# VHH binders against UDP-N-acetylglucosamine transferase subunit ALG13 (ALG13): the designs that were tried, part 1

All scores and structures are predictions.

Target 1, 122 residues: UDP-N-acetylglucosamine transferase subunit ALG13 (ALG13), of Homo sapiens (Human) (q9np73r231to352)
Amino acid sequence: LFRKLTAKDASCLFRAISEQLFCSQVHHLEIRKACVSYMRENQQTFESYVEGSFEKYLERLGDPKESAGQLEIRALSLIYNRDFILYRFPGKPPTYVTDNGYEDKILLCYSSSGHYDSVYSK
Unless a header shows other numbers, all headers, positions and changes below count from the first letter of the chain; antibody chains are not in Kabat numbers.
F, E and O stand for the ipSAE by ESMFold2-Fast, ESMFold2 and OpenDDE, each averaged over both directions (binder to target, target to binder). V2 = 0.75 x the mean of E and O + 0.25 x the DockQ between their complexes.
[cut] stands for letters that were removed.
Atom coordinates printed by the task and the answers are left out, and those that the model quotes come from them; centres of patches stay.

## First folded at step 3 (VHH)

Design c1 (from b10a with Y101S; framework vhh_7b2m_4)
Fold by ESMFold2-Fast, scan of step 3:
Structure c1 (fold): chain B 122 residues (1-122), chain A 119 residues (1-119)
Amino acid sequence: as target 1 above (122 residues)
Amino acid sequence: EVQLVESGGGLVQAGGSLRLSCAASGFTFSDNYVGWYRQAPGKQRVVVASIYSGGSTKYSNSVKGRFTISRDNAKNTVYLQMNSLKPEDTAVYYCAAYDESGWTPYDYWGQGTQVTVSS
């Protein structure tokens, strides 16, 4: 396993996913927009996990300065038909963050500060 | 391992009350979303009540004013107080928890408890 670093910004989850899907971080804003649209279209599924106004949550999530996390990972798994595996470096075993039965995986590294990097296996 | 165990279901007459409990082991509720869901025969599982880490609550329109969700962090238990029960409240009730910390990325589900409201 080796870690490919993402830019140190609030879009790092979407950058790490862009890297897994397209071998480039440049599509992170498109992925963020796809996530927001999917969650809005499936409000009943995601709304219960959000404290306060769901619409205000999505407005904030659409801002590239806002961080994303586990709820967004659930949405992105369904959008891209991939299950997510999170590694913590160094030494933590992987965590299976989704289990939707998808054959293809997205492998990410997560640090305690909320930063996401992309992971590649040999 | 993480386990959620529901209890308190049973048979009750319309207009009656039940209190459901959801006890967690291997997981601490205090900082996490917890919801009560229900599934009636032939219907989809839907959320009826939610409690968030900040203490705010949400209720489905069908149960507002009748059901109350609460949390006892010392007992690591979440409750659903169900008053003025109606036959349409008949369902299997499930407890679910979602860890917002970023280290436990799973929805945890209980096995469910049957609530039957007769009339």
Scores: ipSAE 0.005, ipTM 0.379, lowest interface PAE 10.2, mean pLDDT 83

Design g10 (from f11 with S106T D108E; framework vhh_h_nbbcii10_fgla)
Fold by ESMFold2-Fast, scan of step 3:
Structure g10 (fold): chain B 122 residues (1-122), chain A 127 residues (1-127)
Amino acid sequence: as target 1 above (122 residues)
Amino acid sequence: QVQLVESGGGLVQPGGSLRLSCAASGFTFSYDSSYALGWFRQAPGQGLEAVAAISTSGGSTYYADSVKGRFTISRDNSKNTLYLQMNSLRAEDTAVYYCAAVEWYTGELYPSHYDYWGQGTLVTVSS
C-alpha cells in the first residue's frame, strides 16, 4: 500500500476521490458538484445528519473553500457505486466507512488534521 | 495523544558530531506502526527546512542535498526512538531541530505533510 498525496486545500476529499476514479485530481470540482446535487435530490436521507439549515449546508458545501467529510463519503458511495475504505490507524485494519455491497472500492487515508489522500495497493 | 520529544542538542565545534534522539509516545514503532518520521530544522531568521526522513518500514531514507553524506537517520522500534547522527558539522547547520511524524507516507520532505511535531532542540555549531 502507498499513499498518493492530494493538494493541501479544502477540496482534499474530492481530490482524493478524483484520483481514485480518474487518476487525476483535476475533477474535484465536478465531484463536489455531483455530491451537492445528489444530497439535494435526496434531502430526506441526509438532512437528519446536518445541524441547522440543510440548504445552507449545501450552499457552503458547493464552495471549494469548504471541507467535506463522512456524510459526503456516504453520498459519493451511492453516486459512484463504490464502497469507501478509510485507513486511519498505523498497522491496523482499515475502517469500512460504507458497506453497500459494491465490488469496486475507493481507498482513502485520513490524517488527524482532517486531510484526505488516496491509497493504492500495488 | 501523540507526543514527540527531542534531545541531544548542544554546542559543538565545526567538524564535530552530535546525535539527536526523538522519543515517541502515543504510538509505537513496532510492526503495527505506519508512521513515517522526519527531521526538520529552522535556522535563525530562516524558514523551516527539511533534513531527513525515514519510511514506516525503515527501508527507505531521504536526505536534503545539504546534509547528504554527513547525516544519517535511523529508527529503533524496540526503543520507540528516532535518531539523527550528525557528522562533519558546519556553522550553517546551526538551527533548532524538530522531529516530525506523519501517519503512512512515502517519506517525502514536505513540512506541510507532517501531522505531529516535537518542540525542537537547539544545535549550535560554533567556536
Scores: ipSAE 0.000, ipTM 0.129, lowest interface PAE 14.3, mean pLDDT 80

Design g12 (from f11 with H113W; framework vhh_h_nbbcii10_fgla)
Fold by ESMFold2-Fast, scan of step 3:
Structure g12 (fold): chain B 122 residues (1-122), chain A 127 residues (1-127)
Amino acid sequence: as target 1 above (122 residues)
Amino acid sequence: QVQLVESGGGLVQPGGSLRLSCAASGFTFSYDSSYALGWFRQAPGQGLEAVAAISTSGGSTYYADSVKGRFTISRDNSKNTLYLQMNSLRAEDTAVYYCAAVEWYSGDLYPSWYDYWGQGTLVTVSS
């Protein structure tokens, strides 16, 4: 496995996904916006996973200074029709974060500091 | 600020049962299932041995061959607590038992992969 590094900022999840989808990190803000829009449109599915106000959660998520995590990965899996596989290096087996039956995958690496990078098998 | 605190250890006779608990603070099970949790043990003079692990979602469990069929791992997200039900205890189960947590992992039995550890609870199986 080979790791493609993302910028060390709060958008690293969206940057890593941009890299997987478009071979470029430049679309991270558009991916963040798509995530917020999808979660808002499917509030009943996601609101039970949010502590406090769902609307305030989405307002924060729309800010590029805010980090994203597993709830957003679930939304992004459904938006892009890909299942997420998460690696922690070195030599650890992957976590199958989603299992929606999608043929296409998004491969990410997660570090203990909360940082996401893209992964390629070859 | 993740903290894990084990309880439930003690002296028990061979063939007996014990239930270990691990209370988690600094993160929640209720809204986030990203933490995989495991139990590890260390017998006197030995290295760390994996015992059991439970996946981020709680849907998958993994057991060491030495405990399979005797021990059951479970999590209660409403109480932020991990459990290990130990049945049919043997003298070789005597060890300090540690609970451990790792983010974004399917649940595996490798101690080096776990980021957060409790202080341990002693289980002694003796007549």
Scores: ipSAE 0.000, ipTM 0.175, lowest interface PAE 11.4, mean pLDDT 80

Design g13 (from f11 with E103Q; framework vhh_h_nbbcii10_fgla)
Fold by ESMFold2-Fast, scan of step 3:
Structure g13 (fold): chain B 122 residues (1-122), chain A 127 residues (1-127)
Amino acid sequence: as target 1 above (122 residues)
Amino acid sequence: QVQLVESGGGLVQPGGSLRLSCAASGFTFSYDSSYALGWFRQAPGQGLEAVAAISTSGGSTYYADSVKGRFTISRDNSKNTLYLQMNSLRAEDTAVYYCAAVQWYSGDLYPSHYDYWGQGTLVTVSS
């Protein structure tokens, strides 16, 4: 497995996904915007998992200086029709973060510092 | 708001069978849900051990080597209930069995990944 590094900024989840979808990190802002729009459209599905105002959460999520995580991975799985596989521990099997039955996968590596990178086989 | 309640435990003889149920409230098991579910157990004086897990879609199941081929995990999304069918029971299967749920993961055999836990149901395999 190859680990493709992403820029060390708050957009690293969206950069890692951009790399998996488009072979380039430059589409991370478009992916972030798609995520915000999807979550707003499906507010009843997501609002119970955020603390405080859902609208304020989405306003923050739309800022490229703000980090994203597992809640956003759920939304992105549905948007792009891919299931997410997360490698966290050396020598351990990966975690299937989503399992919506999609054939295509997005493979990510997550470090304890909260950073996401892309993973490729071979 | 999430609550899990186990049932179906009891005394069973070696070689016997039991089916455990876990009733969930405060969320749904439908395929648009991101909840994965698992069974974990703890024998007296032992640590928490993974038994089985089932993914959000039900498309993936995971089993500990000690129960593989004997136990079957399944979910009924219409009844909001998780099941563990236990066959060919052994004395070593004696434990308190816990139902667990996690959101935003498809499920695995690591207890630390689960956020919601039931109170447990005792299974004793003996005469």
Scores: ipSAE 0.000, ipTM 0.159, lowest interface PAE 12.9, mean pLDDT 81

Design g14 (from f11 with E103D; framework vhh_h_nbbcii10_fgla)
Fold by ESMFold2-Fast, scan of step 3:
Structure g14 (fold): chain B 122 residues (1-122), chain A 127 residues (1-127)
Amino acid sequence: as target 1 above (122 residues)
Amino acid sequence: QVQLVESGGGLVQPGGSLRLSCAASGFTFSYDSSYALGWFRQAPGQGLEAVAAISTSGGSTYYADSVKGRFTISRDNSKNTLYLQMNSLRAEDTAVYYCAAVDWYSGDLYPSHYDYWGQGTLVTVSS
């Protein structure tokens, strides 16, 4: 397994996913926008996982200075029809973040600093 | 780097209440809810025991049977702080209380699953 590094910014989750989908980090803003739109359209599914105002949560999520996490991964799994597998270094077993029954996977690596990178098998 | 610092421990009489706080640094609770958090305790001469955990999203909580109905776990993402509200305290609750964090789990009560630990805060329940 190889870890392909993403830019160290608040969009790193979307950058890592962009890399998995398009072999380029450049589409991270489009992926963020798709995530916000999907969550807004499916408010009943996601609202219970958010503390406080769901609308304010989505307003913040639309800002590229704001980080994203596991809730957004669940939305992105449904948007792109892929299940997410998360690798943590050092020596932790991979975590199956989603299990929606999709054949295709997105492989991510997560560090304790809240940073996401892409993973691929050789 | 990741650090957890507990506070709020002290001496309290049986039936009293106490609120523990755990301040986190080196990672953010706020928008990236990827960290699950828990409280664990160790009584004098005993092993480490799970008390409560709160999920990555903050939407689910887990409690040991010994504390259900008496203790409440919560998180304040704006303050990057985890809390344990302890009510109806008993002598058996006397222990050093530890805050712990783990990436990417929904929250569970297995100490071996937690990667980061605080130094602990002593709670003594005694008349």
Scores: ipSAE 0.000, ipTM 0.182, lowest interface PAE 11.4, mean pLDDT 81

Design g16 (from f11 with T56R; framework vhh_h_nbbcii10_fgla)
Fold by ESMFold2-Fast, scan of step 3:
Structure g16 (fold): chain B 122 residues (1-122), chain A 127 residues (1-127)
Amino acid sequence: as target 1 above (122 residues)
Amino acid sequence: QVQLVESGGGLVQPGGSLRLSCAASGFTFSYDSSYALGWFRQAPGQGLEAVAAISRSGGSTYYADSVKGRFTISRDNSKNTLYLQMNSLRAEDTAVYYCAAVEWYSGDLYPSHYDYWGQGTLVTVSS
């Protein structure tokens, strides 16, 4: 497997997904906006996973300086109709973060420092 | 760096009780930097098994069938500490118990969903 590196910033999850979907990291802000909008429109599904004000959580998530994680991965799976496979530990099998029955996959690598990169099979 | 330190393990007789604690440093259990938390265990010669998980708010808890009704997971955000109250202990509960944390997730019983892990505390249930 080949690890395609993303820019080391708070938008790295959205950059890694942009790379998987469009072969370019340039769409990370559009993906972030899509995630925020989807979660707001489906508040009943996601609100229980957020501590405190859901709207304040989404306001923070809309800021490119804020990191995203597994909750956003679950939303993005539904938005883009792909299941997420996450490579976390060297030498270990990946985690199937979502299992919504989608044929198409998004392959990501997560380092312990909180950084996401794209993964491609050769 | 995020660190989790377990304590409270030890030797206990079958039918006894024990309370495990997990102290977190490098992050806060509060709403502005909250983590979902879980307890996982590994018995000698066995694989890692889920025990219990608690959501970011503490409003949702999840238990493995083997411990349901005997163990209780709780968190104290003001003390930055996760707890596992273990009652009616059995020899089969003998294991190293690990606490784990994950950001921006509700928490569940899948070890691979957790990012940060403690070093573990040994619980031995023996007569």
Scores: ipSAE 0.000, ipTM 0.161, lowest interface PAE 12.7, mean pLDDT 81

Design g17 (from f11 with S33Y S57R; framework vhh_h_nbbcii10_fgla)
Fold by ESMFold2-Fast, scan of step 3:
Structure g17 (fold): chain B 122 residues (1-122), chain A 127 residues (1-127)
Amino acid sequence: as target 1 above (122 residues)
Amino acid sequence: QVQLVESGGGLVQPGGSLRLSCAASGFTFSYDYSYALGWFRQAPGQGLEAVAAISTRGGSTYYADSVKGRFTISRDNSKNTLYLQMNSLRAEDTAVYYCAAVEWYSGDLYPSHYDYWGQGTLVTVSS
């Protein structure tokens, strides 16, 4: 397994996904925007996981300084038709974060600093 | 930063019951389903022993054989609190009980797999 590092900022999840989809981190803002749009269009699916105003949550999520997590991973799985496999090293098996039956996968590594990187197998 | 604080320990007679609580801060149970949680204990003069674990998603629970049928692990996501209901207590259950958490893992009964630990709460079962 190769671990390709992402920039250490609040967009690291979107950067890691950009790397998996496009072999470049530069599309992270487009991926963030797609995530926000999808969640707004599917509000009843996601709003029960959000405390307080769902609309305010999405407005914050649109800010590049806002970090993303499991809820966003679930949305992105549906947007890109890929299941997410999360590696956490050392000594732990990978977690199948989503299992929607998609053939294509997005492989990520979650580090102790709360940071997402991309993973490639040989 | 993730912080875990245990409470509810004390002195109890054999056959009695106690409920331990673990208050979590630095993450939320209702939104952040990435955390698995567990209870571990250390008896006087003994090593750290697993008690129970609960998966964040799916609600899967795991119990050490020594506590199956007597202890119940549960969570209240609205209160960001993990519980351990201990029934039919025995002298051998006397220990310091620790709450533990780990991110992006399914949870299990291996202490080395947990990254965040509380300070512990003492449970003494004695006549």
Scores: ipSAE 0.011, ipTM 0.245, lowest interface PAE 9.1, mean pLDDT 81

Design g18 (from f11 with T56Y S57K; framework vhh_h_nbbcii10_fgla)
Fold by ESMFold2-Fast, scan of step 3:
Structure g18 (fold): chain B 122 residues (1-122), chain A 127 residues (1-127)
Amino acid sequence: as target 1 above (122 residues)
Amino acid sequence: QVQLVESGGGLVQPGGSLRLSCAASGFTFSYDSSYALGWFRQAPGQGLEAVAAISYKGGSTYYADSVKGRFTISRDNSKNTLYLQMNSLRAEDTAVYYCAAVEWYSGDLYPSHYDYWGQGTLVTVSS
């Protein structure tokens, strides 16, 4: 396994996913928009996981300066029909973040600073 | 700063019940929490043994075969507290019980995967 670095910004989750899906980080804003739209269209599934106003949460999530996390990973798993495997560095075993039964995977790594990068097997 | 504080241990007769509590601070038990939680125990002269775990993904629970059907792991998000309800206690359940947490890992029954540990609470099952 090797780690392919993403730009160090608040969009790093979407950048890492863009890299896995399209071999390029350039689609991170499209992925963010898809995530927001999916969550809005499936409010009943996601609203119970959000503290306060769901609509205000989505407005915040649409801002590229806002970080994303587990709830967004769950939505993206359903959008792209892939399960997420998260590696921690240094030296932690992988976490199976989603288990929706999808054959295809998205492999990410996470640092304690809240940064996401892509992972590839050689 | 992540802290875990266990309580509820004590002396109990075989067949009795105890409820252990683990008060967590420095993180929350919400869905956006990246923390998985578990209970582990160490009997005198033995290594750490897994008891039960709760995954942060959807509240999946895992139990060691030795406690399945007797123990129940649960959490109270409003109190940020993890519980272990222990029923039908046996002499073999005598151990120091530890609460453990790990960030960015699904809950499992391997002690080496956990980063944060409480001080432990002693449970003695004896006549």
Scores: ipSAE 0.000, ipTM 0.184, lowest interface PAE 10.8, mean pLDDT 80

Design g19 (from f11 with D32E S33Q; framework vhh_h_nbbcii10_fgla)
Fold by ESMFold2-Fast, scan of step 3:
Structure g19 (fold): chain B 122 residues (1-122), chain A 127 residues (1-127)
Amino acid sequence: as target 1 above (122 residues)
Amino acid sequence: QVQLVESGGGLVQPGGSLRLSCAASGFTFSYEQSYALGWFRQAPGQGLEAVAAISTSGGSTYYADSVKGRFTISRDNSKNTLYLQMNSLRAEDTAVYYCAAVEWYSGDLYPSHYDYWGQGTLVTVSS
């Protein structure tokens, strides 16, 4: 199990996903934009997860200084047709964050500080 | 090991009332790592249907149109328990009822959003 570290910033979820999809963190802003657009286009699916204004939530999510989490993971699973597997504890089995039936996976590591890194198997 | 265990199901007559409970173990309903919670049901020969959901704080509740005004969802974080109060029961409410939990966000009526599920409890509404 190999952990590929991402930059320590609010975009770390999108950076970790960029690494899994493109072998580079440089596409994190494009992935963030895709996430915002998908959630806006599928408002009925996501608005119930958001307290208050959904549009204000998406406006904030579009800012690179805002962190992302499990709601965004669910959207990204559908966008990229991959299920998310999250490693939280060394030596323990991972958590299946999504289970949409996709064959391809995105493997992430999550620390208690709210930071995401990419994971690769040998 | 994270587990959700439903109880309170059984046979009840039309127009009657029943309260379902869902006890959580292996995690807590504390506000620091609280879970949004929901009730879902599956009638014989039907697909899984959303019933009700409650946010992590309990400040927001969501109901399927078929149960609005009859069912009430509530949670007791001190007892680590989710409840569904079912009033004015109808034959069409007959189903296996499942409780479910999702981490970090407010509850909603989409089963695919829930991470942990109970084994279900049968509710039969008939005379």
Scores: ipSAE 0.000, ipTM 0.146, lowest interface PAE 13.9, mean pLDDT 82

Design g2 (from f11 with S33R; framework vhh_h_nbbcii10_fgla)
Fold by ESMFold2-Fast, scan of step 3:
Structure g2 (fold): chain B 122 residues (1-122), chain A 127 residues (1-127)
Amino acid sequence: as target 1 above (122 residues)
Amino acid sequence: QVQLVESGGGLVQPGGSLRLSCAASGFTFSYDRSYALGWFRQAPGQGLEAVAAISTSGGSTYYADSVKGRFTISRDNSKNTLYLQMNSLRAEDTAVYYCAAVEWYSGDLYPSHYDYWGQGTLVTVSS
């Protein structure tokens, strides 16, 4: 497997997903917006895992300067009908972050700095 | 700041039971199962020993041979808490117990794979 690098910014999760879905990182803002909309529409599912005000959390998530993570991955799995596989440690097996039974996968790499890149297997 | 805080340690008689809790702050266990969690211990005069680990999903658990059948690891993501239920305690279970977390990993019994550690809670098994 090899790693396709994303821009080192707060939108790197959405950039890595854009790369997997569209072969281009330019759709990261559209993916962020889709994530926010889905979570708002499914508030009962997500609000218990958010500290403080759910609406303020979503308002911040809509800002491209704010990072995203595991809760957003769960939402994106359901939006795009793909399960997420995350590689973190060289030589170690990946984590199956979601397991919703989707045939198509999104392969990501996570570094200790909190950065997401896309992964491709040959 | 990421912090793990153990509680529930104390003095217990051989054959007794004790439940340890590990509360996470500075980060949230999410229902997306972002963290693998484990319990490790250090007995007086000994090195760090793995006790139990639970996968990111909670679907897989791993136990050291010395505790299999006696200890049960569990997690509650909605409460940001990891538990270790200890039954049939023995004098050799006396140790400082540490909880540990690792982000984006399936979980195992190797301490070097864990990123975040608590300060420990003392469990003494004595008559």
Scores: ipSAE 0.012, ipTM 0.259, lowest interface PAE 8.9, mean pLDDT 82

Design g21 (from f11 with V102I H113Y; framework vhh_h_nbbcii10_fgla)
Fold by ESMFold2-Fast, scan of step 3:
Structure g21 (fold): chain B 122 residues (1-122), chain A 127 residues (1-127)
Amino acid sequence: as target 1 above (122 residues)
Amino acid sequence: QVQLVESGGGLVQPGGSLRLSCAASGFTFSYDSSYALGWFRQAPGQGLEAVAAISTSGGSTYYADSVKGRFTISRDNSKNTLYLQMNSLRAEDTAVYYCAAIEWYSGDLYPSYYDYWGQGTLVTVSS
């Protein structure tokens, strides 16, 4: 397995996912917007995981300077019909973040600093 | 074709300085190219040892404890070249120095992660 390094910014989750879907980090803003739109359209599913105003949460999430996490991973799994597998470090088994029964996967690496990178078995 | 060519090795006295260069062809040193770079060395009869690494953007650098404060890794994306500035050289720095590249990898200093390697350049520190 090798790790494709994403830019160290608040959009790293969306950059890592962009790399898995499109072989390029450049679509991270498109993925972020898709995530925001999906969560807004499915408010009843996601609002219980958010403290305070759901509208303000989505407004913040739409800002590329705001980080994203596991709630967004759940939404993105449903949007792109892929289950998420998270690697912490080489030689250790990954964690299966979602299990929606999708055949195709998105492989991510997560560091203790809260950074996401993309993973390939190259 | 990806190629890395080292230069700048030679004989130097203890306490001296030397600058190694690694010229890359077949890919570019930019964020868009996604390549991270490192320097490794192998002393006679020893295994391969990590020296320094620099991230794809050049924003993060990593050094082995034995060289920290003495060596500086840098990259010049316009020249497609990686550098290692070696100061205060010691006899134990004598080794063949290799530059290596990997696509989009962070600054972990594990040789097995690097797919592209130069031929090496010999550095001898002796009086």
Scores: ipSAE 0.000, ipTM 0.120, lowest interface PAE 13.7, mean pLDDT 80

Design g22 (from f11 with V102L D108E; framework vhh_h_nbbcii10_fgla)
Fold by ESMFold2-Fast, scan of step 3:
Structure g22 (fold): chain B 122 residues (1-122), chain A 127 residues (1-127)
Amino acid sequence: as target 1 above (122 residues)
Amino acid sequence: QVQLVESGGGLVQPGGSLRLSCAASGFTFSYDSSYALGWFRQAPGQGLEAVAAISTSGGSTYYADSVKGRFTISRDNSKNTLYLQMNSLRAEDTAVYYCAALEWYSGELYPSHYDYWGQGTLVTVSS
């Protein structure tokens, strides 16, 4: 497995996904916006996973200084028609974060420090 | 560093109740922390069994069929504590109960997927 490093900032999830989709981290803000828009359009699906105001949650998520997590991965899986496989190094088996039946995968590495990098198989 | 400490175990009569607590340190209970939380148990001479789990937001719960309707999992984000309310206890509920935290919830409650574990608290249901 080859790990492609992402910039160490709050957008690292979106950067890692940008790298998988476009071979470049520069589209991370575009991906963040797509995520926010999708979740707003599908509020009934995502609102139950958010404590408090869903609208305030989305306002926060639109800020590039805010980190993204599991809920956003679920949305991005549906947006891009890819299932997510998460590698935790060291010594953990990969986790199939989503299983929507998509043939194409997004492979990410998640460190205990809360950072995401892209993963490529040989 | 992430640490989980269980408490509340003990000896109880069949039909009785116990409330287990799991105090977390090194992370906070909120959606922002991305931790799913669960209770597992191991009876004498048996393997580890999933009991109950709660999502990072608290909006989704899982219960094993053997405890559904008797046990209730909850989290208190202000106290950074996970709870398991155990009612109508049976002799077969006798086990060491473990609190566990997972950074990513895949919809599966496999022990190998949980990143952090407590030391366990013994629950004995006996006359």
Scores: ipSAE 0.000, ipTM 0.200, lowest interface PAE 10.7, mean pLDDT 79

Design g23 (from f11 with Y105F S106P; framework vhh_h_nbbcii10_fgla)
Fold by ESMFold2-Fast, scan of step 3:
Structure g23 (fold): chain B 122 residues (1-122), chain A 127 residues (1-127)
Amino acid sequence: as target 1 above (122 residues)
Amino acid sequence: QVQLVESGGGLVQPGGSLRLSCAASGFTFSYDSSYALGWFRQAPGQGLEAVAAISTSGGSTYYADSVKGRFTISRDNSKNTLYLQMNSLRAEDTAVYYCAAVEWFPGDLYPSHYDYWGQGTLVTVSS
């Protein structure tokens, strides 16, 4: 198992996913845009998990300075047809964040500071 | 704001069965479900002992050697509830049973790794 580091900024989740999908972190803004669009198109699925205005939440999420998390991981799993596996603690088995039955996986590492990096297994 | 409430405890004779429930609030088992869950117990005059744990997806379960083959841990996402089905109960299973939760963790049998705890429910196995 090795860890591919991402920039320590608000787009680290999207950068880590870009690395897994495209072998490059440069597509993080496109992934963010896809996430926002998907959630807007499926508002009834996601709006109950957002406090306050759903539209204002999506407007903020579209800003590269806003962090993403669990709700966005759920949306991205459905968009890219991959289940998310999250490594948090060294020496411990990972957490299966999504379990939609997809063959392909996205492997991420999550630090207690709220930072996401990509993970690859040998 | 995570709250866990256990129920289902009581008096059972040896060899009997009992089902414990743990109702979760402050998070959901669907899109806000980043939590691994576990059952732990404390017998009279003893320390806290692990019973079972279940991963966020429900795809992985872990059991203490003393309960393997007798107890089954499960979660119901539609009811936001964790269960422990206890079969073939023995006198040594007498304890206060606690459910516990931890965020962004694969789940294991170490109490110190869990951040949120219920108040407990008493299970007494005696004739």
Scores: ipSAE 0.000, ipTM 0.127, lowest interface PAE 12.3, mean pLDDT 80

